# Ledger of designs, part 24: VHH binders against TBC1 domain family member whacked (wkd)

Target 1, 363 residues: TBC1 domain family member whacked (wkd), of Drosophila melanogaster (Fruit fly) (q9vgl8)
Amino acid sequence: MATAPRSLDTISLCSTVSSCPDRNGFYGGFQRTDKPKEPLSKAQIIAREKKWLYMIDNWSIYMSKNYKKIRDRCRKGIPKSVRPKAWFYLSGAYLLKKKNPNVYNELLEKPGNPTTIEEIKKDKHRQFPFHEMFLDEQKVGQIELFNVLKAYSIYNPKVGFCQAQAPIAAFLLMHLPAEDAFWVFVSVCDVYLQDYFIPGLEVIQNDAGILEGLLKKTCPPVYRHLQKHKVEPLLYMTDWFLCAMTRTLPWETLLRVWDCFLAEGIRVIFKVALVIIGASLSRHKVRKTCTGLCETLAVLRSPEEHIVEEEFIINNMMRLNLRVEDFQIEHTRQKARRAKQKAQQEAESSGSGNGHRRNMPTL
Below, E stands for the ipSAE of ESMFold2; O stands for the ipSAE of OpenDDE; V2 stands for 0.75 times the mean of E and O plus 0.25 times the DockQ between their complexes.

## First folded at step 12 (VHH; framework vhh_7nfr_2)

Design x5 (from w4 with E102F; at its last look DockQ between E and O 0.61; V2 from the best seeds 0.00; counts 0 for: pae E 2.2 > 2)
Fold by OpenDDE, look of step 12:
Structure x5 (fold): chain B 363 residues (1-363), chain A 120 residues (1-120)
Amino acid sequence: as target 1 above (363 residues)
Amino acid sequence: QVQLQESGGGLVQPGGSLRLSCAASGFTFSEYWMSWVRQAPGEGREWVSSIRGSGGSTYYAKSVKGRFTIARDNVKNTLYLLMDSLKSDDTAVYYCAKDSYFYLGDFDYWGQGTQVTVSS
């Protein structure tokens, strides 16, 4: 009797909802944590805060001349007190807001597409249901979530609304005021995750190929296992990539990943994915128990706690030694592959047209 | 109760075409990813294609890309698979699968399957 994999959507209401939220506002769910964070000394925190504030005050100069310092500080983790402001600058949202004064408010006044609005309404309650901001429809979080998603759908009508966007928007609203969250969201959707949310675009498919190629390079045994069982990246990466890991990672890990993600771009998501995949299936014993598609996917969807731990992810991400050039090479390879496939399909379609002019004999 | 019923399978010659259908009931069809998965004799399950609940986003396995087209009719609660340029290697039982609300790859319900045989 194969225990039906608990659909992640059945948040087993049996998760003991605490009467008190954790330090991050969670009453329950997998992102709730009661583990004390190894505290940096107050002095260290203050020193980091001062550095970030100084960088932010001199942002243009640092981005142009000292990007490495920004990157390195993001990799160390952004202090909680400055994280909202840091994300606002890292994402370029500050420029978007500056260039578009009052646009958010104008968007709020617009009715939007009725179909999209209904979709957003249906989806908003599903986002972080155990977080204090999103517990019910009367909470400020759900209201602002609706507003941000609606505003975006009007702002970028090519995308409209995608369900995968909702957790990202909600996540941002936990950290930023609604307008600032909106502009960070715009940046994330239109720049960092460009074209991921446009129906019919094959961007994520291309990235699936990239991920597979990188996996082949970084973890050949795992790559072979996935190939053997025909487990394609699209089957496991969509949750990770479309939501920028917001639904996948423990909260502290997620925060650190986002610090890096906003600084370094989509490559961070690739690296995190590679770490998760590699670590989850690294053990031969685990691969032996994964006898097919479903078993393998189950392992990938439910990584062991230590694999998704903050230090594990960050340390192993740094150890992947993947350069920007590696991504570019793989991207070029995937483009070439697609071009070849398209050409073959066109050739096959053109060849089938010539055969059926069989001359009906003139009787 | 969630029900998935496949139809449209049969015997076809190489190069031929088939259209599979899956009638869905017992859930809000338009909210969920739907997938086709196949299983050839003696082989494991192979993902074929998936389509998002609202439509628009379609994904295909490498083995069927360019030949198969997944579609859905949310009014009729029906999933479709148009299979063109069929090959012998496409011979399998084809299953309709309900996926999660958010993403593909989390198959929680399966149909009984429909046999597709590609033979000369």
Scores: ipSAE 0.873, ipTM 0.955, lowest interface PAE 0.5, mean pLDDT 90
Fold by ESMFold2, look of step 12:
Structure x5 (fold): chain B 363 residues (1-363), chain A 120 residues (1-120)
Amino acid sequence: as target 1 above (363 residues)
Amino acid sequence: QVQLQESGGGLVQPGGSLRLSCAASGFTFSEYWMSWVRQAPGEGREWVSSIRGSGGSTYYAKSVKGRFTIARDNVKNTLYLLMDSLKSDDTAVYYCAKDSYFYLGDFDYWGQGTQVTVSS
């Protein structure tokens, strides 16, 4: 089965400029983008930058009176030069930082939980290993990653540290100064992905059920295939949701998805997942080759390049026939299912009979 | 080299219990999700349960939730599956599988399996 996206070819790197990073800082890996692009015109870029800077200068007015314009501009894509500042405002981190002067630095001065510190130290080397910021433990990126994750673990001790948070924090540090990245990280973990990282990781199980129900609505043949082969959604969606796609998508697609995610919330992650699942298994010839668990997971883990292309993901996400009400219906169904399941388990555990029985010891 | 060895399978009556073990070596056991996967005669492999490296999070397939308990001992590098209320459709070869560090469901190494038979 395929375990990873296509690796960069070393001879291809040697035949061009293989010793330097791409425009996003990658020396290699699947998120490096060497492919030619048809760029937006310079005039269009400048016009969009001006609109974004004006909107940021008037942020409270737009958020309160014209949120639809913010959302629509996010869907078009945030200009690269403005994107870090736009994310800082979209997440509400600018308010968090304003209300909490010096809190990040105060958290850094605290020792932290020793067990949590050791977990963070083990994970920091795993984040974006081909990116210039994170090449080794002496790079400022790994130092700041440790600092952000440590500060958060002290800030929210109910969570502490979940390894799925490390790629999110590292991703934000590629775009923002450390303290700003910290407050965006707090907002993502505590608001956008609320309760996802509480030990037990129970919240993701409800969202797995919601995703399955939405798949039944949006792509019934793919849903039936997964049911037939007993491929449960936790097996393919957990990394996608807990890491907010940061380990899943090519770089440019990831940036566009995050432009939408910070404006519209978790529904964006659901929609991207549905596009990937549907497009990967929509062709009957593909489903015929996916006659088992591992074969099906391999297809979902390594989708064809065109499926995760920027315009394919954004356009098909927008075309899904899903409303907020559809998400609410599935949420209600999963809540009822879990309540019924819990009640059944409690009934089976309580009052199991009407007479006493002596348990025989086992040898 | 990664090595996984299952044990504890056997023949049991419906309603009975079994405890499976999997001895792991060749990797930092406590850093990885571990899974149980089973294969009944004439059927494809079916995911049963997974546990996070720390042991703090456990997931179960719908067919076994409430009846099976996954656990790990990170000192002994051993994965466990406690199976209660066994049914005839639990009859299968049970495999211990190492997941990838970040992926659930990326089973990169497998044991040879242990047979569980539930027969009346």
Scores: ipSAE 0.570, ipTM 0.854, lowest interface PAE 2.2, mean pLDDT 85
ESMFold2 (binder alone), look of step 12: mean pLDDT 84; pTM 0.853

## First folded at step 13 (VHH; framework vhh_7nfr_2)

Design y1 (from x4 with Y102W; at its last look DockQ between E and O 0.55; V2 from the best seeds 0.69)
Fold by OpenDDE, look of step 13:
Structure y1 (fold): chain B 363 residues (1-363), chain A 120 residues (1-120)
Amino acid sequence: as target 1 above (363 residues)
Amino acid sequence: QVQLQESGGGLVQPGGSLRLSCAASGFTFSEYWMSWVRQAPGEGREWVSSIRGSGGSTYYAKSVKGRFTIARDNVKNTLYLLMDSLKSDDTAVYYCAKDSYWRLGDFDYWGQGTQVTVSS
């Protein structure tokens, strides 16, 4: 009885599994890195750490009076040693935990929805399979991942469980204790990515329109290419947005992006997406080779390594001449567009009803 | 082996309705996104609609939104496309496509397609 090879979705598993994890805990996969980070001097690191600790100790004051300073420090990158605590505060999770003492433990005691539990069990082993915390079902990471996802599904029954949430939860568990990770996860799902995980909601479709509008503004040649080949944003952005780039970016890039994401919100994900799209299809030569839907999607899903590099993403993200107002404008435009479409559909549905009252002749 | 077989195509008048079906086999149907993609004569492939494995999330191309409905029966391993208010521009070969587990638009298998012709 030949055990059918489990169709491991071919994430490029060709990365040689090392016997030793990298500095981030990866034995293999695309997020493993053996490249030394250009080290900030120890003195610089310590100085940054001290600044962050001071900010955290005075968090309410800094958030109210000095948000710009927090933002700018996030953009520079949060030191590894303080990143967990910083994320806990940036996300507002510290307030959630404070307001809800013991709620996480109470949620752990609840059975949850049996269907949701089965879905979580099926999906948990797929998350970061090359990371030391998630190598097998007996590892603490997989256990905690199950717990966090179950707890959330009970906490927010409107969402329950979405597969795209699993990599986010796993990513947080790599940095935070389970309860803290849970509250950061709650914040990410309910605030940062609000309504993304609710079945049937068109929030992501709206954001697809926003992304397209912003792309038209920032990179018109790429926009025209995507229009020509009818490549809609939903076809490539869903994985980026629903998973908050956790499956898309190299590890160091992901960490920097999340530093910004937690400080500045979903706009960071938009900007990162715009950088990836713009850079991947910026060259005329590349666009010429993308003769259709599938070829174009292949390029977008497999960006060149230099495009997703930490400094490239951060620098180009910062160079995007996009203001908060630009997002608001596009949001308003998309809302208006949807309203118009809905009105047209309603008009068409109402107009088709009046025609076929065939006057049955009164016999 | 993964197999996808489309059916239900045909000739229909403008304003008419048609129901396409895709029978799927060779994989756990309920775990994967499924999509409809069409190709008009002389044109490239165009994404039409996608539905999540659990059936809870559906997405539509701008060109078909409000007119087409994607559905699935996970017990029958069948994907459906209900097409209402058909237009001449909807004339195409319609393909059923298997997507990845967690994202749409990652097409790994295709059916043979079914012809839809919208003509007066």
Scores: ipSAE 0.849, ipTM 0.947, lowest interface PAE 0.5, mean pLDDT 90
Fold by ESMFold2, look of step 13:
Structure y1 (fold): chain B 363 residues (1-363), chain A 120 residues (1-120)
Amino acid sequence: as target 1 above (363 residues)
Amino acid sequence: QVQLQESGGGLVQPGGSLRLSCAASGFTFSEYWMSWVRQAPGEGREWVSSIRGSGGSTYYAKSVKGRFTIARDNVKNTLYLLMDSLKSDDTAVYYCAKDSYWRLGDFDYWGQGTQVTVSS
């Protein structure tokens, strides 16, 4: 990511930046797309839009009696015109907003924690710096980003603000009005990525272990390579998971992955990660060039274009031989490991702190 | 210009302790994950530990968890590694590394390293 916002005039002077945005609003960066894919026919687009609008109009029925249809249509990709409303319903944000009238506006009126406010102000400048909504402080996108993040920090003080949340909030604001984006953001942070952002960031360590165990099952040669070079999963997966791939994937792939993510939950992020890891390191020729930690991380951080293309990612994550019980088995293993570590830590702390004499007498 | 300078290495017997320091300049230290990475003779680099910019999150490689403690002083712009219960396998050059903004594992900049030798 770029480190500083630029005005449209300064952007036009950069060799890696265009004077005109692409159809998605990007002036530059890896998420800009100049090579349009062959579009669906007008008739196909209209047909899919009609199916989605009907499903949204009958949402509670589909959710309760035909969820498989919702999931399958998400996997095909949500039409651009319908996607914002579909995400609003998929996340459950529609119900959250309905049950909490005026709460977003009330949160905006509150001052917030001064330290948190300063952190948000610094971080909002870093989000999607080549996108038209976020070019500078005067753009509505940066203003709305600040408001959403501030409101959330007050709404859920157990979490407050984590820098990894900013790209998620910014991504949602590119699709939804501020209050709707806020409620989708609440759902993503509190349900889909439950407890990820609690200070200490300890929960992601469990998911790193789960990912490692799933990789051992799905692609043993790649697992062995990572073990050989002591490439621990926190080094490559932390940004992927905490930011829900928003800083990782090309734009069109990111949209398709989020269509699935909001329908199926965190397992989609796991599956996308497994596809990227497996495809990036599956060829022995590539592993030969990854002779150490840094070389291996570089390959995982910058996967080849074909690996992160939307159809490759979507098709291969669907073809992974992973069932719900595979995730449950790994979850149980990591829960047992964490409990064992906590018991050892508590025993060590108690033993080291229990001298035969106190150093501060009470009498 | 980012500069990272490690110090505090030396010769120690097994079971001993050392405290490494890394002086940082040329960037807003408190905004970045910082890491320790080591390289033993004839081996590749091995991640040791990382700490979040605020200091509120610490991660450790399996090989050092429970024996090493990473810390930072954001007033003095200094990263620390407290190494206890040292083993001969901990012999290595220890590098201080800076990540890119809020992305663990990028290791944008490296120090020159400090030698730690554990022998008996």
Scores: ipSAE 0.698, ipTM 0.896, lowest interface PAE 1.5, mean pLDDT 87
ESMFold2 (binder alone), look of step 13: mean pLDDT 83; pTM 0.852
ESMFold2, look of step 14: ipSAE 0.673; ipTM 0.888
ESMFold2 (binder alone), look of step 14: mean pLDDT 84; pTM 0.853
OpenDDE, look of step 14: ipSAE 0.809; ipTM 0.930

Design y2 (from x4 with Y102F; at its last look DockQ between E and O 0.59; V2 from the best seeds 0.69)
Fold by OpenDDE, look of step 13:
Structure y2 (fold): chain B 363 residues (1-363), chain A 120 residues (1-120)
Amino acid sequence: as target 1 above (363 residues)
Amino acid sequence: QVQLQESGGGLVQPGGSLRLSCAASGFTFSEYWMSWVRQAPGEGREWVSSIRGSGGSTYYAKSVKGRFTIARDNVKNTLYLLMDSLKSDDTAVYYCAKDSYFRLGDFDYWGQGTQVTVSS
């Protein structure tokens, strides 16, 4: 009986699997938490809930006239009880569902691409293996995860399936019914993370340049360190951005980040990344120990617990003196840079073609 | 056991081309990101390029973008690096690296490397 080689990719964080799930449904893993949240008073929670419910009932008006209030309330954190509904509205999924009645069910009846289906089947069991919804293949979570991913692959055949999408879909299914999760997922993939999942697209590369430019502005010493050791953003940001931090952040931090992410867009992911990078490498002593590519990446991929703590991330994200204009400026710079590089490559390719028409002598 | 074996290195003139190969074994090759990393004499390791398991996504370092092409043959369990317009600065030992399933740049296995020398 050949013991199937334990796929080494389970970072066996020997986190002691508990017999009981935590408050969020985790039996183990790095996202399990036994730390009590500093309890907002029941009265405060109820008051926040009422405000959110009122906003949701008047969503079109609030989004048009009072977006700042929505944003600020997201930054404070959405109450657990209203978070699913809030995300459904924040993402615009409610409109998508309304415009596409029964489309999800129709997609479920379609067979999909056989290759894509096989890829989804291989990957679905790897998502949140310590969460009660995803413990085994018979759990509703894994079934619905397959359904949502299949449905999306058919819905958007340009994307099909990307492995990085699976944790996002699973994360949404923890909060939303399958159909609602699907539409939020559509919004996240097609709008918030537009073109991230299309093979060969350079969107993530552009965003790598943006992140680097913003890092240069916000944390010059860290930027210089990364430049010195030729640590490019693509090597550490891909998992953060493609998975929308679902694999990187502790659960409570992730929830708060997503509250902001759905309200404010991809800029939140940039800011969170900048906080993690800046804080992880802020200490001169740490940079001195990072003598190369691998050491630096190890630090970035395993941030200290206090760096990824909810209040630390949110507070420092808010302190980042980055305006929308800063992102636009950097985006423009990166576009210009790419255009220049392309032009240079075209010039070099055109110049090499003229030289070797050496005149074969007419014999 | 995971094994990575590089080949195809050698001496080439500036402006020349070279093709590197990496034979992989001991794991499901098509499921993992694969990367090329190089190390010049006296320098640290530098990431060169990566390719997704399915072969659909490729990434390049700024220093090699437009000149190098990463490819893979999942039937042959082989990773390739096509290097065009080679420069003296491309002189290095080139390593094939296996990435983790989920993360680009999470190198868990390395080959022995192949020497590339660009000299007039």
Scores: ipSAE 0.834, ipTM 0.941, lowest interface PAE 0.6, mean pLDDT 90
Fold by ESMFold2, look of step 13:
Structure y2 (fold): chain B 363 residues (1-363), chain A 120 residues (1-120)
Amino acid sequence: as target 1 above (363 residues)
Amino acid sequence: QVQLQESGGGLVQPGGSLRLSCAASGFTFSEYWMSWVRQAPGEGREWVSSIRGSGGSTYYAKSVKGRFTIARDNVKNTLYLLMDSLKSDDTAVYYCAKDSYFRLGDFDYWGQGTQVTVSS
């Protein structure tokens, strides 16, 4: 049951609302855009649309023989008119839907786990509160959000429902019909963000360590500053990764990042995070003003507008000198660290005090 | 009005144990991540541990992992920190903090703190 003293504090940096929505449907919040972007010419837009439609018509060939072209076109940005269909193909959801006719509708007819259903009901009203689709509890967007999350919880009961999934599902519903959004959502949760949402949220802890190691390589002065002030990555990166940046980036940047993310995978999220961390704390003058935990987190949580602009993010993530091997090295290091930590905890619990039970319930 | 009140601090010898409590009111306790943050004399604030609203996920700073246990009682609206194997480096004022909705690390509201001193 919904009890929220300040529904806007968690998601929005700005509580100001407008009487009219922007072109993306926002009445307020940091994702509202009052200023138009300088547009491509009509001819350029049409040319890119034609290339995308042809590529989609020949998808299997492009994926197998010319993935570089898919990747490069994603990096340029997918034209608005074709983006929903492009995401549907990039994610592999078109195959999932084709292999599973009627499954979404069948899942909607099933009762869900009652505990999970109550969790979904408590959370759904908080998603994108300034967006026209989700503003009213009775709007189609709220109904579709509930349906997608319920269907997923039945589809993958190992996960059930995690609060961080709601903004992803809501984001997809802004672009796609409910069944298509469901299959993209399944792909994102089960393939792109594999195991992120299993209860306990353990996998994100490994990725926090990987991010820390990559930061040490890409921007040592920023890494040293964070170590000095004991600012651990879980404090700033957990929301970024679990929600796939859907609550972090301005709208146009978010769309561009997702164009790349669906093509290239989780490494895009890592690279975007490294750009934000590095650019926010790169200047020595800024680090001098960040004399503690809270001051440093404030800088990372509210990056300057130019840092989160779409071309800055896209160009700088491409300029990071990171190879697949760098990610593999850090993954191996974090796996070893966790194995050592688990062995150490087991040795300590076996060698002291109560040998059978170690849990300390609330007293 | 959000209120957080810590208790349970004190003087202990190295290797000792303490249990901190934080009584919470003025918000729906079970919906929010809660955190412990400490501040040693002459140092900045250091994150210690966080626990998800449901209690199903717990995170620990490297410096305390394996020694400290965070817990919550959503019926009594109380956050706990169970500290074992205390070291002199753990000497600090310990604050209870409420995070924002969905976001770990915002630390929207703070308690007054409780002093923990680990000394011979």
Scores: ipSAE 0.618, ipTM 0.870, lowest interface PAE 2.0, mean pLDDT 86
ESMFold2 (binder alone), look of step 13: mean pLDDT 82; pTM 0.840

